# VHH binders against Protein BPS1, chloroplastic (BPS1), part 7

Target 1, 306 residues: Protein BPS1, chloroplastic (BPS1), of Arabidopsis thaliana (Mouse-ear cress) (q9lmm6)
Amino acid sequence: ASSISKLVPKEKSDILTVSWMKQAMESLCETHNGIKTLITDLELPVSDWEDKWVDVYLDISVKLLDLCNAFSSELTRLNQGHLLLQFALHNLEANSPQNLSKAQSSLDSWKQHIVSKNPRIENCRAILSSLVQTLNLPKVKNSAKGKVLMRALYGVKVKTLYISGVFAAAFSGSSQNLMYLTVSNELPWAQSFMEVQNTMNAEIKNIFLSDGLTVLKELEAVASGVKKLYPAIQQGSIDPISLQPLKDSVTELSNGIDLVSKEVDCFFKILLSGRDTLLENLRSMGASTLQATSPKKAAGKNYRGF

## First folded at step 22 (VHH)

Design g2 (from z1 with K58T)
Fold by ESMFold2, fold request of step 23:
Structure g2 (fold): chain B 306 residues (1-306), chain A 119 residues (1-119)
Amino acid sequence: as target 1 above (306 residues)
Amino acid sequence: EVQLVESGGGLVQPGGSLRLSCAASGFTFSSYYMHWVRQAPGKGLEWVATINQDGSETDYVASVKGRFTISRDNAKKSLYLQMNSLRAEDTAVYYCARGPDWSGWFDYRGQGTLVTVSS
């Protein structure tokens, strides 16, 4: 339960920053790796699992992989938006009337790019709703080790669902993805989680009420810098000193997106590795239903930008 | 189906040269601005160079201007990047990309070709 407290930043200005998103995803990676350790400490090999535990694990892991793919898609889209910013800055430094016209066009395209909807992120609400419908603490009879494992998996699911809901809300720009989870009160961490959720959701909702272009702080900083430069662009004269704050915010955004993308990829790999390990163990036991499932869902194909 | 296939990457020492090629198919090549965009390991995309539809005008990011030359052959549906005086900072995967304008933004890119500049 103490790991959930790490999600609350020391200052409210850090909520919905790409730095916070990196930390949140790091925390998920640590939490999911911790389940592997728990399984070995409990000495509860997959061969002792009830069939329903296997089915639940496989269903949840597929949906989490789908969420990771959606998040990665949005991060890639934001990364591609940097080409528009780079080209704009290139032309603002050249500072001729034709260059300023190209820069303004590129900045306008960037603003349209940032506010456009990503269909994969829009689908996240359905995935999250499906996961919430199965969010329950199962009763485990005649297995003390099974009870410990199911309680741990429940906690991991709650944490993962909440963080994923915050990511989906942030990327979609819609508070409809923001989750208000109700958790079993028999667990000692339940009250702590509810307080974290209430604290985080209140601040996130305030950010959605703002009149900014986006809810991601580093992205909004770039948007604000762009807005401040428009009068000078219209007048045809850019002071090089006035460009530096925008250049700094673009660099900060780019670096932050790179770091979050790395952590989302890490989380994806942890989920995939856990799924592969389970399927391999079940194949060694001769379970034909699991042999029909390929753990690799990503297909190689040409990447297309927006 | 739109296809962009890069080639010509490899390991090169600092100061060396490489010529990248991109074969295009499945679209009217001469209707598009063409770009080279690169991605260093673990970093985001960086615009490198753009050439307009008929090849009459080009533009380059400051760090490569004077060292790299973008060109196209519309009859062969091919895009090229001549890279001279290579530096360690040029190490990246280089993508051939098509787009609607000068900005380096693209609606399609290839799988890329790796250029490594080291001793």
Scores: ipSAE 0.488, ipTM 0.811, lowest interface PAE 2.3, mean pLDDT 82
Fold by OpenDDE, look of step 22:
Structure g2 (fold): chain B 306 residues (1-306), chain A 119 residues (1-119)
Amino acid sequence: as target 1 above (306 residues)
Amino acid sequence: EVQLVESGGGLVQPGGSLRLSCAASGFTFSSYYMHWVRQAPGKGLEWVATINQDGSETDYVASVKGRFTISRDNAKKSLYLQMNSLRAEDTAVYYCARGPDWSGWFDYRGQGTLVTVSS
């Protein structure tokens, strides 16, 4: 419950910032690591898992990896855009008519780049939808530990889906990726989650209603900065002092993207590691079963013939 | 298929020199602007240098100006970056990138070569 509440920033204006995104992804990393710890603490080896649980985990983990890849691709795309900004700033600093022309071209290219769609991000909707369709609290029979684990996994899935949906919405610039998850009322944190979701989604929707180039705050700040400089660029003279706000915004965006990227990579690694661990355990179990079924080679009685 | 393959990276001491090469294939090399970009550990991509189609025009990020030289050999379909007076802050993976113009846009980037500047 406390983990979910932390998704709501202190300031509403921090929603859909790269800083928030970093924190959200970091929180996912922590949450997923927490599950690993829980599994250990519960002393519930994979051998005791129902096949269904294993299958569910494997399916979910693959889809989450796909989401991570999509997010990474978008962050990479944004980073490429950053190069245009760097080049633009470089030319703006030179402040010659030729350089200003180049700068304008770079900025125009950047704008076009930013508004372009990433097919991997667009595909997130399908992935998210698929995950939501399987968002059920598993019924566990005859295992108290299993019940605890399944509840925990369910919570993690809910949190992961919601945050992933927000990321997908933010990166796509479309609210269609925003999730409205329904959580079982049997869970003590359900109400808190719903409240958080409602609060967050309301604010996110408001952001989408804005006339900005993008919904990411830091990216929008850059866009705004660029917009403010266009008149001066067209006039053929730029005050170097006037570039500082854009420089700052560009730097902030770049740093933020890097941080988010790191967290996404971390999350990817966590998922991959978890999956690998599970698969390794499954293989080991299979090997043990095969060894158990291997007929004891009847000790050939060495009939010493006489 | 478009390919850009960087080489020449390695470990070098501060003040040292290194020459990077990029071998291009799968496209008309002489028709494109070429760029060097770099990514330091834990940092985003940074533009380093650009060269036009015939090599008559070059541009550099301020931090490398006077130390780095971008050049190209269209006959060999190769891009080069001569790096002199290397500094610790130059430590990065260096990428060769293809672009259509002076905008800084690139549509293809190589796998990169690591340059480490350390004492």
Scores: ipSAE 0.362, ipTM 0.760, lowest interface PAE 1.7, mean pLDDT 89
Fold by ESMFold2, look of step 22:
Structure g2 (fold): chain B 306 residues (1-306), chain A 119 residues (1-119)
Amino acid sequence: as target 1 above (306 residues)
Amino acid sequence: EVQLVESGGGLVQPGGSLRLSCAASGFTFSSYYMHWVRQAPGKGLEWVATINQDGSETDYVASVKGRFTISRDNAKKSLYLQMNSLRAEDTAVYYCARGPDWSGWFDYRGQGTLVTVSS
């Protein structure tokens, strides 16, 4: 599909940027909202779903919510690191020996903060592996509407798993989290997805071969600026004009993290809302079944759709 | 358990004043640097001010220096922020936070109190 090919940025260097991550998550939000519209347009209420579809949906949605929580945890950790950078810049502008000592201490703490492991991100491998093991195109018999829905959900799951794997790799600093998904050849978008995956994974691996402190471009720009200023801090003399590039890179990183955080929160809310709606419809089916006395003639049209 | 409870937020006109309070419990208050950190809508955390353990030294972000005053009362386990000459740009949720040093980094913060500066 055209949606999948849009994940490839025009420049190779843009793949592991917070700007790209914001766009990728925004695309996921749009894709998952599209499923809600499709369910409504198909008029396929939950009462027509096989029990195993409901169980699979609930299991997958919990795992995706856990991934969102892990990503939000890392974004919050990075944002808290900005306090250390803000304080360091404040003291570098003051440029006295005591202020430079405070700035150096804060920059040292920031470097240690950035390289520390986030246990919730380290756990993403297990969650993603579990989701890949259940990546199958469901068999649907005697329901044209069910077949359309299951094929759409399969595509959404593939896209979500791939993007989540890239996020996990970027946040963990390990290419071991990259997904190498195999998709059904019968789907018209399968070849396009395989081309996107191969292109992106190749470029991401090249970025991981660099000697930088981090693989996130905006974060590495800050790290490089800090490294360049360290000799002047040790000498006790900071030219105020030389601070502007670091200030700019810190602002760019902060703004980018804010935008990615917003889109991760959007995705979380979409998943939670869909889960809550399904559970509410199941409760209504129980109550409605006890109160319904009339014979049913239209299969699958008696209950609110998912 | 550690608790930090902010109060005193509200709606105020530009040029006005507001005083924030923070009640601390569950830890040795006098052992920590205390911070005010704020978060404007849709933005990340911004360091505002820090006060050392005995209250003898303070530091402020440039945009609030001369307008805001941080203080503490170790006997009452309380932290304060006097905010004068408020501007629209000061609109944010203000958090009381504790930490090991001047940096504004914290291991615990409160739920925050909203300050809205508008006419």
Scores: ipSAE 0.554, ipTM 0.843, lowest interface PAE 1.9, mean pLDDT 83
Fold by ESMFold2, fold request of step 23:
Structure g2 (fold): chain B 306 residues (1-306), chain A 119 residues (1-119)
Amino acid sequence: as target 1 above (306 residues)
Amino acid sequence: EVQLVESGGGLVQPGGSLRLSCAASGFTFSSYYMHWVRQAPGKGLEWVATINQDGSETDYVASVKGRFTISRDNAKKSLYLQMNSLRAEDTAVYYCARGPDWSGWFDYRGQGTLVTVSS
């Protein structure tokens, strides 16, 4: 629970950064890996789970995989926009009138590219709404270990939902995706989470009120650098050394997108691995059930014995 | 349906050469700028070279200029990249891509062909 507090940046300007998104996704990876450790420590293998717990896990994991695919799609789209920036910088360094014209066209295309909508991100609202509607702490009877597991899974779902909502809001450019979760009061971390959510949401809303082209800080830094170069491009004279601030911001954006993409892929693999392990255990339970229901077919009763 | 199929990748030693090919189908090949774009392990996309619709003009990223040659054959609907004097930094998956202009941005790309430059 206290790991959520670590995600509040020290500086308000560090909210909705690609660096923060990397850190948030790392935290999700750690949190989901911790469930495996908890299951082992509780000595509560999947074979002991109630069918209802299995159904909840499978439903949530599919929706989270869909969110990861949407986020990866958007990161790929932003990475593709990097080609426009690379070509523009290539031509700005060459600094002839023909090259500057090509650079301006490429920068104009980049601006149009980054504000275009990604249909997969547009669909995240429906997925998140479905997850919110099923956000509850189920009552568990006759299993102290089951109660601990369900409370842990609830906490993981809350954290994942909130962070995913922030990602969806950032990528869509719409504050409508920002989550306002209400959590069970009986959990010791609930008050701390609500305070973190309120703090983060207040700062995120302020960023959405800004005059920028985008809400992602590193992307806006590139946009600002492009805007500052426009007069010189139109005048036909660019000093290659004066390009360095833009080149630095483009490099930072590219590296940041690569790092977030890696963490989203890692989270996807963690979710997929957990889902595959659960499904494999269910197949083994089916085989074990058949084995256990036919104990009297031991030696001498086997059809192949004749 | 649009299809771009790359071939010609492989393992080569530094200083070696490779020729990449791309077979295009399902669209009017001569109406598009064609690009080679590459992705090094763990990195994002890098624009390598572009050739205009009739093949009369080409452009290259600085790190490959003088070593790589992009060409096209509109009759065969094929795109090529001759890579000479290969360096370890050229190790990447190389993609054939089509686009509307010089920029390396694309609306379709192939599955890529791996080029590994190592001793």
Scores: ipSAE 0.544, ipTM 0.840, lowest interface PAE 2.1, mean pLDDT 83

Design g2 (from z1 with K58T)
Fold by OpenDDE, fold request of step 23:
Structure g2 (fold): chain B 306 residues (1-306), chain A 119 residues (1-119)
Amino acid sequence: as target 1 above (306 residues)
Amino acid sequence: EVQLVESGGGLVQPGGSLRLSCAASGFTFSSYYMHWVRQAPGKGLEWVATINQDGSETDYVASVKGRFTISRDNAKKSLYLQMNSLRAEDTAVYYCARGPDWSGWFDYRGQGTLVTVSS
């Protein structure tokens, strides 16, 4: 419950910022690491797992890896756009008619690049939908530890899905990816989650209603800064002082993208490591079972040849 | 298939020099602007240098101006970056990239070559 409430920023204006995105992704990293710890604390080795538990873990993890890849691709795309901004600023600083023309070309290309769609982000909807379809709390019989594990996995899935939906919505510029999850009221944190979701989604919807090029605050700040400079560019002269706001915005965006990228990579590694560990354990179990079933070589009766 | 293959990276001491090469194939090399970009560890991409189709025009990021030289050989379909007076802050993976114009846009980049400047 406490972990979910932390998703709500102190200021509503901090929603869909790169700072918020970083924190949200960091929170996911912590949450998923917490599951590993929980498994250890429960003293529930993989050998004691039911097949369904393994399946749930593997299904969730692979789909989340796909989402991470999509997010990483978008961050890479945004970073490529940042090169256009760098080049534009370089030419704007030169402040000759020829350089201003080049700068304008770069900025136009940047605008086009930013509004373009990323197929990997568009595919997030399908992945998210698939995960939602399997968003159920499995009934666990005759294992108290198993019940705890499954509840934990369910909670992690809910949190991850919601945050991933927000990311997908933000990156796509479409509210279609925004998740409205229904959580079982049997869970003590269900009400808290629903409240957070309602609050966050209401604000996110308001952001989507805004007349901007993008819904990401830092990216929009750059767009706004560019827009303000266009008249001066067209007039053929720019005051160097007037470039500072754009420079600042570009820097903030770049730094934010780097931080979010780092957290996404971290999350990817956590998921991959968890999956790998599980699979290795399963392989080891299989090998042990095969060794156990290896027929005891019948002690060859040394027929003492008379 | 379009290919860009960077080479020449390595470990160098501060103040040292390196020459990077980029071998292009699968397209009309002389019809494109070429760029060098770099990515330092944990940071985003940074533009380094640009050269036009025939090499008559070049441009550099301020931090490398006077130290780096971009050049091309269209007959060999090769792009070069001569790096002199290398600094620790020049440590990065360097990529050659193909672009259509002076906008800084590129549609294809290589796999990169690592340059490490360390004492």
Scores: ipSAE 0.532, ipTM 0.831, lowest interface PAE 1.0, mean pLDDT 90
Fold by OpenDDE, fold request of step 23:
Structure g2 (fold): chain B 306 residues (1-306), chain A 119 residues (1-119)
Amino acid sequence: as target 1 above (306 residues)
Amino acid sequence: EVQLVESGGGLVQPGGSLRLSCAASGFTFSSYYMHWVRQAPGKGLEWVATINQDGSETDYVASVKGRFTISRDNAKKSLYLQMNSLRAEDTAVYYCARGPDWSGWFDYRGQGTLVTVSS
């Protein structure tokens, strides 16, 4: 419960910032690591897992990996856009007619790049929808430890889906990816989650109603900065001092993207490691069962004739 | 199929020199602007240098100007980056990239070659 409340920034205006995204993804990393720890602490070996639990874990994890890949691809795309900005700024600083022309071309290309859609991000909706359809985890009847595990996994899934939905919405520029998850009132953290979701979603919706080029605050700041410079570029003269706000915005965006990318990569690795561990355990179990079923060749009693 | 294959990366001491090469195939090399970009560990991509189709015009990021030289051999379909006076800050994976113009846009990038500048 305490972890989900941390998703609400102190300032509502910090929602859909790269800084918030970093924190949210970092929180996911921590949460998923916590589950790994819990599994270890429960001393519930994979051999004691029901097949259904294994299947659910593998299904969820692979879909989450797909989401991570999508997010990574978008961050890479944004990073490519950053190159255009760098080149633009380089030419703007030169402040010759030829350089200004080049700068304008770069900025135009950047605008076009930013408004373009990423198919991988668009596919996130399908992945998220699939996960929501299976939001409820299997009921555990005969294992107290299993029950604890499933409850924990449920919470993690809910949190992960919500945050992933926000990411998908932010990156796609579409509020359609925004999740409205329903959590059972029987869960002690359900009310808290619902409150957070309602608060966050309300603000996110308001952001989407804005006339900006994008919903990401830092990216919008860059866009705004670019817009302000266009008249000067067209006039063929730029005051070097006037470039500083754009430089700052570009730097902030770039740094933020780098940080978010790092956290997404971390999350990807956590998921992958979890899957690999599970699969390895399953393989080892299978090997043990095969060894157990292999008839011990009766060691022929070498009757050494006394 | 369009291919860009970078080579020449490695470990070098500060103040040292390296020459990177990029072998292009699968397209009319002489029709494109070519770029070098780099990515330092944990950082985003950074533009390094650009060269026009015939090599008559070049441009550099300020931090490498005077130290790096971009060149091309259209007959060999090769792009080069001579890097002199290397610094720790130059440590990165270096990519050659194909672009249509001076906008800095590129539509294809190689796999990169790692340059490590360390004492």
Scores: ipSAE 0.558, ipTM 0.840, lowest interface PAE 0.9, mean pLDDT 90

